# VHH binders against Bifunctional D-cysteine desulfhydrase/1-aminocyclopropane-1-carboxylate deaminase, mitochondrial (DCD), part 2

Target 1, 364 residues: Bifunctional D-cysteine desulfhydrase/1-aminocyclopropane-1-carboxylate deaminase, mitochondrial (DCD), of Arabidopsis thaliana (Mouse-ear cress) (f4hyf3)
Amino acid sequence: SPPSWASHLRPLPSHTFSLAHLPTPIHRWNLPGLPNGTELWIKRDDFTGMELSGNKVRKLEFLMAEAVDQHADTVITIGGIQSNHCRATATASNYLNLNSHLILRTSKLLADEDPGLVGNLLVERLVGANVHLISKEEYSSIGSEALTNALKEKLEKEGKKPYVIPVGGSNSLGTWGYIEAAREIEEQLNYRPDDLKFDDIVVACGSGGTIAGISLGSWLGALKAKVHAFSVCDDPDYFYDFVQGLLDGLHAGVNSRDIVNIHNAKGKGYAMNTSEELEFVKKVASSTGVILDPVYSGKAAYGLINEITKDPKCWEGRKILFIHTGGLLGLYDKVDQMASLMGNWSRMDVSESVPRKDGVGKMF

## First folded at step 4 (VHH; framework vhh_7b2m_4)

Design G3 (from E5 with P100T)
Fold by ESMFold2-Fast, scan of step 4:
Structure G3 (fold): chain B 364 residues (1-364), chain A 124 residues (1-124)
Amino acid sequence: as target 1 above (364 residues)
Amino acid sequence: EVQLVESGGGLVQAGGSLRLSCAASGSIFSTYAVGWYRQAPGKQRVVVASITSGGDTKYSNSVKGRFTISRDNAKNTVYLQMNSLKPEDTAVYYCAAGRTYYDFWSGYEEYDYWGQGTQVTVSS
């Protein structure tokens, strides 16, 4: 039986798979320039796995269980060419002995060519995912639901039993991934010898399921932290409406504007970066050892620091938990844009070195 | 298609050691999680230890520090090394393998395959 705070929610999960490495760590994150008394902590959902790394596997634990319960042999999902969700879905499908089909959106110029093997694409192709390319224009004119349904119908005619996962895994069932993450955070805090309590939880918003889940879980459960979501595409009003749709589908009985604050961190647009965003990611890596992905967590952290800079007094004395949503394989797609920021190399000067008298040294 | 066979059980004095083996036949065992459960007479079956396909391990509080679970994927075998055995460890030990699949509200693990069990008796 579900607990009283969750008993009215629909759907109620029946089963989950253990796919992620849980619980992920919570530790202090010492970014320079924070106001006096402001504490920043980080929840390392980048540590949920290697090939499954990030926020998406938490949703897939619920969605893959439904796929198996429905006797699916094939999983279909859809996303951009840089999609962490598609990579995680391909890997999870392989772990569960399911075929995966990924509809990947790319530029018109690249849709007729081999998409290559950079970052997430290498993992997807290594685990045997079936990649179907579409252009951004085709995606916008047809829509993700119609595209996934067309592929579903085709595969059903071939004798397959497909299960469709929407963009980012962001539906009512997938939202349970971060409702459960809120409970995991509650348990981690309860096992501490101190009385650490977070005032704020900060996370990137791409498809909306993560922010819907963590905000609902925080609101209904014991965390009671104010959730701040930094949107990396579209705009905040779009996401208030989208999250409301998820909450209504869950029968949650709450208004999205009461449980989450959505901030615009889109910058140049989805998957595109300003030079300031990339410089920020480099600065965070060099000062803290934490490597943010430039598309999601990097924009969210940059947005948070900008909000703190605009009004330091509002953040003074607050304890903030930032959720690192992973996505580090997508970092390799940014090599060309980051080349000008990377100067920390040199050719070793061996001019005064004495060669070994034995003529041959071991290489390693 | 996976069949599990436990071995290594027997009678041992308190303070002694036993090593249980769970040998699997069939394909893709390396991708499966494996758990050891035990059931004493008149009691419910309880989890003892588990190991994921990636090698992550979990132990019940009653055996932590005394028991070690490990896997050899080349031999399709999982081991439970039991040290400092106590009379309270007397039970039939079961190997379970499959997708790590939980009933969400009850927390019960569900495995695709179960062995027939091997008896461990620890005399005082």
Scores: ipSAE 0.014, ipTM 0.415, lowest interface PAE 7.1, mean pLDDT 86

Design G39 (from E5 with T31R F104Y)
Fold by ESMFold2-Fast, scan of step 4:
Structure G39 (fold): chain B 364 residues (1-364), chain A 124 residues (1-124)
Amino acid sequence: as target 1 above (364 residues)
Amino acid sequence: EVQLVESGGGLVQAGGSLRLSCAASGSIFSRYAVGWYRQAPGKQRVVVASITSGGDTKYSNSVKGRFTISRDNAKNTVYLQMNSLKPEDTAVYYCAAGRPYYDYWSGYEEYDYWGQGTQVTVSS
């Protein structure tokens, strides 16, 4: 059943699938250099799935259930060439015995060639997804809705029953994924022996559904934490308007500007990184063991630290929950950009070692 | 595509035991969750126990501690061991497999594939 504080929202979901490994852990995250009394904690939504991993599977639990309720045998979605959403959709489709079709946008020069097997592409192709390439120019001129509808019509003529999931799974139904995540956090805090309460929740904003859900849940429910979203594409005004559309679609009766604070963390642009951002990701990994993806969670964490550095007095004594949204397969798309940061290797000196007489070719 | 066949039902006296088997054929069975449901005359079908592809189990309150669900993926079979049987356990028992839906209002699981059922009768 929905949370009691969310029972007035419409539409109410009929069904869900258990795809994610829930609840995900909440633990202390010890970044150096925080102001006196400031506590940083992390919600490990990078641990939500087996092959799904990240924030997208929470939305897919609702969206895939609607697909099956509508008797779909095929799922269509759309995104960039290294989309975490498209990879998660392909994997979930395989688990549910549904065919998946992914419309992936890439550069004009690469749209006529095999896109390869790097990162998310390997997982998508291994689980049997049908990949349809388009150029970024075609995406911009036609639009995602017209592109997915064109593929839907083609597949219907071939006798298939397709269900379309929008970019990032970010529609009103998909927003329920992080409305439920807010309830999950409430329950985790309730069962603690201490009185831990978060003043702030921090998360990356890529497509808007995650921030819409967590901010609405925090506002309506018991969390009452101030939600900070760090946008990695477009600008904050775009996302205030987009989130408002999701809230209106839920009949929530609230204004996006009242429930979430959107900060620009775009840097050089979507999926592009400054050297400072990549150095930050390396520093966080080496100091805490937490590996952030450089496109979403890495930019959000970097943006948070910059806000704290600008005004440390504002953050003294605050307890902050950072949501790690996953996306680590996208790291393999950054290997060449991060190579200069990875000097921690050496050739083992075996000059004083004695070879085994009969050990040639043995591994143990 | 999955086909399910139940077996092991029958007549038993109160306090006795029965072991039900659900044998599957078709698609890769080890990837599916499996549930046992029962339906007594004049009553609605209700969930008894379930097991995920990974082996995690759930039981209804009425059978917890008395029934045990298990699976043998090498034999494509799921078992329901029923101990300390009571007259109120009398019902047709159904095996279900597939992609479990969770009804958002009630929390009940729904499945894609169903067996024909096996009768269990517990005499006083």
Scores: ipSAE 0.093, ipTM 0.505, lowest interface PAE 5.1, mean pLDDT 88

Design G4 (from E5 with P100T F104Y)
Fold by ESMFold2-Fast, scan of step 4:
Structure G4 (fold): chain B 364 residues (1-364), chain A 124 residues (1-124)
Amino acid sequence: as target 1 above (364 residues)
Amino acid sequence: EVQLVESGGGLVQAGGSLRLSCAASGSIFSTYAVGWYRQAPGKQRVVVASITSGGDTKYSNSVKGRFTISRDNAKNTVYLQMNSLKPEDTAVYYCAAGRTYYDYWSGYEEYDYWGQGTQVTVSS
């Protein structure tokens, strides 16, 4: 059943697929250095699936249903070379017996070469996605809409029935993924025997659909938490305008600046990391067992801790829900940068050990 | 390409048991979810039980504890074991199969393929 507080929104979705493993858990997340009385909790949207892990599958539950409603046999989407969205789309397409075509943006020099198998690329290629490389220069001069439309027309001439998903799945229909996530959180809290209520919800902002959905759901529904989005690309003013476009497309009747607080967490730039960001990811992993991706959730969590450090008195006594948006495969793109931070290995000293005289070559 | 054929219906006394079978033709049945629906005269078709491709089961409240759904992928067949039958279980029982696909507003499962139905009559 849809949330009653969202029934006035237009357009309304007609169908969904069950793709994600829902509901995802909410549990306490004990980061060191928090002010007294500040509680940090985590919503594990990295647990939405293995190959589907992250926030994108929530959007794809609606977008893939529209593809099937339109009798598509093929899905087209577009993103950067390490796009979590493209990886999730390729996997979801495979589960639904749909062909997938991914337009991936890379540097001009790399666009004419095999893109390799690092991170998201390995999953995409293993599940059978068709990868189409473009340069960043071609992307900027032509634009994502014209690029996806050109591929759509080509595939139609070949007898296919393609459905186009925009970058990040961030359109009005895809926004319903995190409108539903807000209702899911609301129900998880209502089911509890205690009266846990969050003052703040924190999430990374890459393409804007996730923050649009969760902030609208929190504003309209029972959560009523302040939503803080940490942008990992572009700037906050860009995202206020982009989110406003999504809200207007839903006929929501609200202003983006009233429902979400957007903070700049871009650092060195999209998909690039400072050494401090990578050291933070290492410290979070070693202290809590939670592994953040360095591109999205890692920057958002780092940004949150910096805000708390600047003004700890304002965060005392607050209960904060952080949404882990997945994207762990992005960490593999950072192996070379993180090598100098990792010293926890040694060769086992077997000098006192006696080799087996009854035989060798046993596995166990 | 996929066809579903129900069998095992018939007349049974209250308190008795029946086992329905849903046999499928087609190469992808093991990846499909399968549901059993029933429709009594003058009433809407309602879900009775469902089983996912992974074997997870769900039952309507009216049949919990009495009915058991199971699957045998080697035989492309899903079963509905019906125990402690009541006169109100009288209906045409339909097998449906397909991807897990839901009408968002109603929550009803929608399936790609449907059988012709098999009549179950429970006498007092």
Scores: ipSAE 0.048, ipTM 0.470, lowest interface PAE 5.7, mean pLDDT 87

Design G41 (from E5 with Y32W F104Y)
Fold by ESMFold2-Fast, scan of step 4:
Structure G41 (fold): chain B 364 residues (1-364), chain A 124 residues (1-124)
Amino acid sequence: as target 1 above (364 residues)
Amino acid sequence: EVQLVESGGGLVQAGGSLRLSCAASGSIFSTWAVGWYRQAPGKQRVVVASITSGGDTKYSNSVKGRFTISRDNAKNTVYLQMNSLKPEDTAVYYCAAGRPYYDYWSGYEEYDYWGQGTQVTVSS
């Protein structure tokens, strides 16, 4: 049966699939320049899987179960050209022997040509997803709901049984992915030999379902940590309203402004990067071995460090858990922008004095 | 559409063995989870054993060490090998199958499709 704190929530999940590698690790994350007594820790949701890597598979565990409960044979979703959500949905659909159809938004020029195989596109096409390309203008004039509904109707006429997943998997049922993640974190902390407790949880906000889930789970459950979301698009007021819609859909009985603090971290704009953001991602990688996605987790971490730098005394003595939401394949879309930051290569010197003998290369 | 057909039931003496088969129609069987349930006279239907699409197995405490569930994806068939049978094992055995999912709150496997059942009778 559900726990008492969740008993009033609707819908209550009926089923789930085991898709993700859980629990993901929690470990210390030693970034330089933190105030005295401030501890930064990281929850490695980039480790939920390789092809399923990131936050989206936690939502898909619930959404895919509903698709099967409704006897769907086909899944439809929609997103931008480098959507982590669409990649994860295509992969999960393949694991469950469901056909997947992805509506991907791109530029007008690319909508009439093959979009290519960079990053998430390669995984989607390899696992057999049906890609339906649309222009940015078509997306903005028609909207995601009308676009997915039109494809649903077309596939139904062809004898298919489609299930539609909204942008980012961010609906009331998908929100349970990060309600469950909060329970998982609580359990991980309870099994530790120390008394570790987090004052703050920090995560990127793109579509809103992740922040809605983790903040609600922290508020209703035992974590009771202050949740900070760093928005990478739109503005904080938009997301307070969007998250409120998700919470109302769950019958949660809470105000979004009471359970989460939303900070603007969009910088230059959605999916665009300042040079400072990219330099920060490089510095984090070189100093800690953690590779952040420059669109989501990179902007959130950069935003967090800026907040700490602005008022270091407010963060002294605090224990902060940062959630890495994945997105490594999206980094490959940034190769041209990061080229000027990368100088660590050389040709190996294999001069005439280095002995060369027949057959040596065959030892491998 | 999908159909499940059980076979291999019958009458056996205590200490004997039976192998039940569950054959499924359809191209998606290799990705399905399959469970065996049983219902004894006057009792509720209960889970006996299950196998996931990846081959992970679970058994009820009453049959651990005596029953073995296995699958042959090339034949779209799942087997339940029942050894050291006891009179208490007498029941109608049902095959259930579907894409691998679980009841979220209980952790039990849930299934889309059910067979008609096969009778197993163990005499003392």
Scores: ipSAE 0.067, ipTM 0.497, lowest interface PAE 5.8, mean pLDDT 87

Design G43 (from E5 with S53R F104Y)
Fold by ESMFold2-Fast, scan of step 4:
Structure G43 (fold): chain B 364 residues (1-364), chain A 124 residues (1-124)
Amino acid sequence: as target 1 above (364 residues)
Amino acid sequence: EVQLVESGGGLVQAGGSLRLSCAASGSIFSTYAVGWYRQAPGKQRVVVASITRGGDTKYSNSVKGRFTISRDNAKNTVYLQMNSLKPEDTAVYYCAAGRPYYDYWSGYEEYDYWGQGTQVTVSS
């Protein structure tokens, strides 16, 4: 059943799947350079499962349940070429014995060629997803809704029963994924012997459903933390309007500008990185053992540190929960850009080593 | 496409043990959640234990601490180890398998496939 503070929302979920490994851990995150008295904590949604999934599976627990409830045998979704959402949808579809069709946006030149097997593409193709390539120009001129509907109609004529999931799973039903995440965090804090309470929750914003859910849950529920979303595409005004659409679709009766603070962390643009962003991801990995996705969580964390550096007095004494949204398979799309930052290898010097007299080695 | 076959039932004295097996045809069984249900004469079918694809387990209060559910995906088989059996455990035991689909309000599980059942009788 929903949390008591969310029982007035619509649509109310009818069913859910157990797809994710929940609850995900919350622990201290000792990132260097924080102001005196500022505590950073991390919620490990990169541990939700489903092939290094992240935030998307929380939405899919509700969306896939609706698909099955409607007797769908096929799922359609849409995204960029390295979409974490498309990879998670393909994996969940296979797990649930459903056919998946992914409409993937790429450059005009590359849309006519095999997209390859890097990162999320390998997982999608291994689990048997049907990949349909479109160009960025086709995406912008036609729009995601018309593209998914065209494929839906084609598959229906072939005798299939498709269910369409929008970009990132970000619709009103999918927003319940992070409404439930807010309840989960409340329960984790209540389980603790101490009185830990977060002042701030920080998360990346790509499609808007995650930030809509966690901010609504924080606002309506017991968390009452300020939610800061770092947008990795478009601009903050776009997302205030988009999130408002999700909140209106839930009949939440709240204004997006009251419940979430949206910061621009786009940098060079969606799925593109500055050298400073990639160096930051490297420093975080070497300093804390946490590997951030450079497109989403990496930009959000970099944006947070920049905000703290710009105004450290505002962050003194605060306890901040950062949500790691996963997406590590997308890191492999950055190998060429990160090669110049990686120098930690050497040929082992065996000049003083004595070879075995029997000539026999053990490999394992 | 998945067919379930239960085995291991029979007559046992109170305090004894039985191990039920649920064997499935088809490789896709490993992606399914599996539950054991039981139905005594004149009563409703009730859940006994369940196991997810990843191995997470749940037990009804009446069997918790006495029964253990486990799975061997390489053999397409799920087991129910029943210890410290009581006369009230007497029932037909059904294996059910399907997608991990739950009613959001009640926690009720839906399963795509059901076995034919195996009788367990516990004498006093």
Scores: ipSAE 0.328, ipTM 0.672, lowest interface PAE 2.3, mean pLDDT 88

Design G44 (from E5 with K58Y F104Y)
Fold by ESMFold2-Fast, scan of step 4:
Structure G44 (fold): chain B 364 residues (1-364), chain A 124 residues (1-124)
Amino acid sequence: as target 1 above (364 residues)
Amino acid sequence: EVQLVESGGGLVQAGGSLRLSCAASGSIFSTYAVGWYRQAPGKQRVVVASITSGGDTYYSNSVKGRFTISRDNAKNTVYLQMNSLKPEDTAVYYCAAGRPYYDYWSGYEEYDYWGQGTQVTVSS
């Protein structure tokens, strides 16, 4: 059943699948350089699964249940070439014995070539997803809705029963994923022996459904934390309007600008990184053992630290929960760009070493 | 494609024990959650116990402490050990397998695959 504070929302979900490993952990996250009394904590939604890792599986628990309820045999979704959403959708489809079709946006130069097997692409191709490449220019001129509808019509003519999931799973039903995540956080805090309460929740914004859900849940429920979303594409005004559409679709009766604060963290552009962003990801990994993805969580954390640095007095004494949205496989797409940052290797010097007395070669 | 076959049911005296087995055919059984359900005459089918692919177990309040669910993935089999049986445990017991699929309002599990059921009768 929905949380009591969300029972007025419409439409209400009918079914869910248990796909994610829930609840995900909440623990202290000790980044250096924070103001006096500022506590940073992390919600490990990167731990929602291995092949399903990240924020998207929370949405897919609702969306895949609707697909099965509608007797779909095929799932269509769309995203960038290293989309975590597309990888999670392909894996979930395989688990549920559904065919998956992924429309992936890449550069015009690469759209006519095999996209390769790096990162999310390897998982998608191994689990049997059908990959359809489009150029960035085609995506922009045609739009995701028209592209997914064109593929849907083609597959229907071939006798398939497709269910379309929008970019990032960000529609009203998918928004329930992070409405439920808000309840999960409430329950985790209630079962603690201490009185931990968060003043702020921080998360990356790529498609909008995650921020819509967590901000609505925080606003309506017991969390009452100020939600900060760091956009990694488009601009904040675009996302205020998009989130408003999701809230209106839920009959929530609230304004997006009242429940979430959207900050621009786009930097060089979607899926592109400045050297400062990559250095930050490296520093976080070496200092805390937490590996952020450079496209989403890395930009959000970098943006948060920049906001704190601009006005440290506003953040003094605050307890902040950062949601790690996963994306480790996308990091492998950045190997060439990060190579110059990685100097921590050497050839072991064995010149002073004494060979074994028996002289027999052993390989273990 | 996955077929479930229950065995181990029968007639037993109150206070006795039975072990039910649910044997599965199919290559991916170890990735499935498996539940035992029972249905007494004139009543709804209710969950008795379930076990996830990772081995986490759940029990209904009526059987907690008396019944134990376990799995042997090498044999593609799930067991329900029933101890201290009572006349009210009399029912047809069903094995169910699949990814957990839940009615959002009631929280009741729905499964992709079901066995034919095995009768358990507990006499006083």
Scores: ipSAE 0.320, ipTM 0.703, lowest interface PAE 2.4, mean pLDDT 89

Design G45 (from E5 with D56Y F104Y)
Fold by ESMFold2-Fast, scan of step 4:
Structure G45 (fold): chain B 364 residues (1-364), chain A 124 residues (1-124)
Amino acid sequence: as target 1 above (364 residues)
Amino acid sequence: EVQLVESGGGLVQAGGSLRLSCAASGSIFSTYAVGWYRQAPGKQRVVVASITSGGYTKYSNSVKGRFTISRDNAKNTVYLQMNSLKPEDTAVYYCAAGRPYYDYWSGYEEYDYWGQGTQVTVSS
């Protein structure tokens, strides 16, 4: 059942599916260089599943239930070429015996070619999603709503019953995914033998639904942590307005600027990385064993460390929960950019002093 | 195809304990949530306890503090440890598994796969 502090929100979810592996773990995350007494902890939403890994499945638990309630046989969504949301939607659709159609945005030069099988594309194509490519220029001139509506109309004429999920699953219903996540964190903290309490929650912002949900849940519930969102596209003012639209759609009665702090972590641009960002992801992986997605969680963590570095006194003594939103498969799209950072290989030296067996050895 | 088989039921005196087992055949059981339901004579099936693929547990108010659900994914098995049994716990106990579709407000769950049930009888 929903948390009592959320009972006044509208619309209320009617049903959900259990798709994600919940609860995800919370543990210490020991990055070097933090101010005296500052603790960093991590919420492992990358562990929500393998093919469903990341933050998006929490939203899909509500959105897919609405699709089935409306007797949809087909799901349409839209995103960038390495969208974690599109990959999760394709996988969830397969689990529920729904057809999926993904509108994927790529460069003009690549839109007329087979997009390949790298990262999220391989999972999407293996589970049977129908991929529709558009150029970034077409996306900007037409808009995501008109694009998804055009495909919806086409499929309806073919006798299908499509349900449209917006970019990133970020609408009022999808926002319930991270309202529920706030309840889950609250419950995990209550079951601990210690009295751990977070001062701050930090998360990446791509489409806005995750930050809207976690910030509202923290504000209304027992967490009462300051929520910091690091935007990886657009700008903070855009997201304050977008989140306000989600909050108004929920009849929440709160102002977005009171419940979340939005920082610009866009860097070079959406889905693009500076050398410093990629080096940071490499350093985090080598020092902690946590592999961040360079598009979302990597930019958010890099942004957090930069904020702490600029004003260490403001972060001194604080307990921070970072939400890892997944995205490991998207990392494989960065192989060429990261090749120059990776030098940890060698040809094994099999000198004459190493004994050799007569004849041909077995492969395994 | 996933098939569920319950075991461990039987006759026990009030205040006693039983451990039910739900064994699954099939390659994707570890990704499934599992629920234990019971149906007393002349009553509807009601949820007793559930466990998600990630190990999160939920209990009905009538069994909280007395029953414990757990899972062993290596053995494709879910357990229900029942302590301090009462005559009103007498029922056929069913194991259910899948990706549950549930009413968010009432907590009512619908599962894809169901076992045939195991009888639990608690004498006074």
Scores: ipSAE 0.053, ipTM 0.453, lowest interface PAE 5.4, mean pLDDT 88

Design G46 (from E5 with D103N F104Y)
Fold by ESMFold2-Fast, scan of step 4:
Structure G46 (fold): chain B 364 residues (1-364), chain A 124 residues (1-124)
Amino acid sequence: as target 1 above (364 residues)
Amino acid sequence: EVQLVESGGGLVQAGGSLRLSCAASGSIFSTYAVGWYRQAPGKQRVVVASITSGGDTKYSNSVKGRFTISRDNAKNTVYLQMNSLKPEDTAVYYCAAGRPYYNYWSGYEEYDYWGQGTQVTVSS
């Protein structure tokens, strides 16, 4: 039965699929330069799977269950060319023997060409997703709802039964993915022999469902942590309004500005990086072994460190949980931009080595 | 279209062992979760053990440590190895299969397909 804090929410989920590897680990994350007594911890939602890696599969556990309950045989979703959501949706659809159709926006120059196989595109094409390219201009002028509805109508005329998932899986049902994640964190903390409690939860904001879910779950449940979201597109006012729409749809009875603090971490714009952001991702990887996605988690972590640097006294003594939302495959889209940062190679000097006289050894 | 067929039931003495098999035909079985249920005379059907498509297992407290569920996706078959059988284990055993689809609030699998059942009788 739903716990008392959740019983008034709508929709109440009926079913989920077990798609993700849960629970994901929570551990210390030792970034240099933190104020005295400030602890940074990381929730490894990059470990939710390989082909399903990231935050999106948590939403898909609920959304795919609804698709199957409605007797869908086909799933439609929409996003940018390197969308983690589209990659996770394609993979989940394959696991559940559903056809997938992905509407991917790219530059006008590239919309008439094969989009290639870099990063998320390779996974999507290997698992058999149907990729439909549109330009960013077409996306902007028509809108995601009209585009997905047009494809839905076409597929229905072909005898298919499509289920539409919105951008990033961010609707009321998809929001339950991170409401449940808050419960999972609560259980992990309760199982510990210590009394660890987080003051802050930090996460990237791309489509809004993740931040809506974790902030609502934290506010209604036992976590009671302040949630900080770092937006990687649009602006904070847009997301306060969008999250409010999700909260109203859930019948949550709370104001978005009371449960989440939204910070602008957009930089040069969605999916674009400053050199400082990429250098930060490299430094985090070399210092901690954690590889951040440059588009989402990398911008959120960079934004957090900038906020701490601006006012270190406000962060002294606080325990912060950062949620790594995955996206490693998107890093491969940044190879050319990061090449100048990568100098750690050399040709092995074998000048003092004596070649074998008895022949050539095995290659492996 | 999936058909489930149970086999391996029978009469066994207390302390003995049986291995039940659940064979599937007609569809992509490897993506399905599978559960074993049992129904004793005059009682409700109850869960015994379950296995997800990924191999994660759950057992009822009454059989934990004695029964082992496993799957062989190459043969489209799920097994229930029953050791240290007790007279209280006497029941008709049913195989159920479906997508990895869980009732969110209870955590139990909801199944699309059910077998006809196989009788297990333990005497002592």
Scores: ipSAE 0.273, ipTM 0.671, lowest interface PAE 2.7, mean pLDDT 88

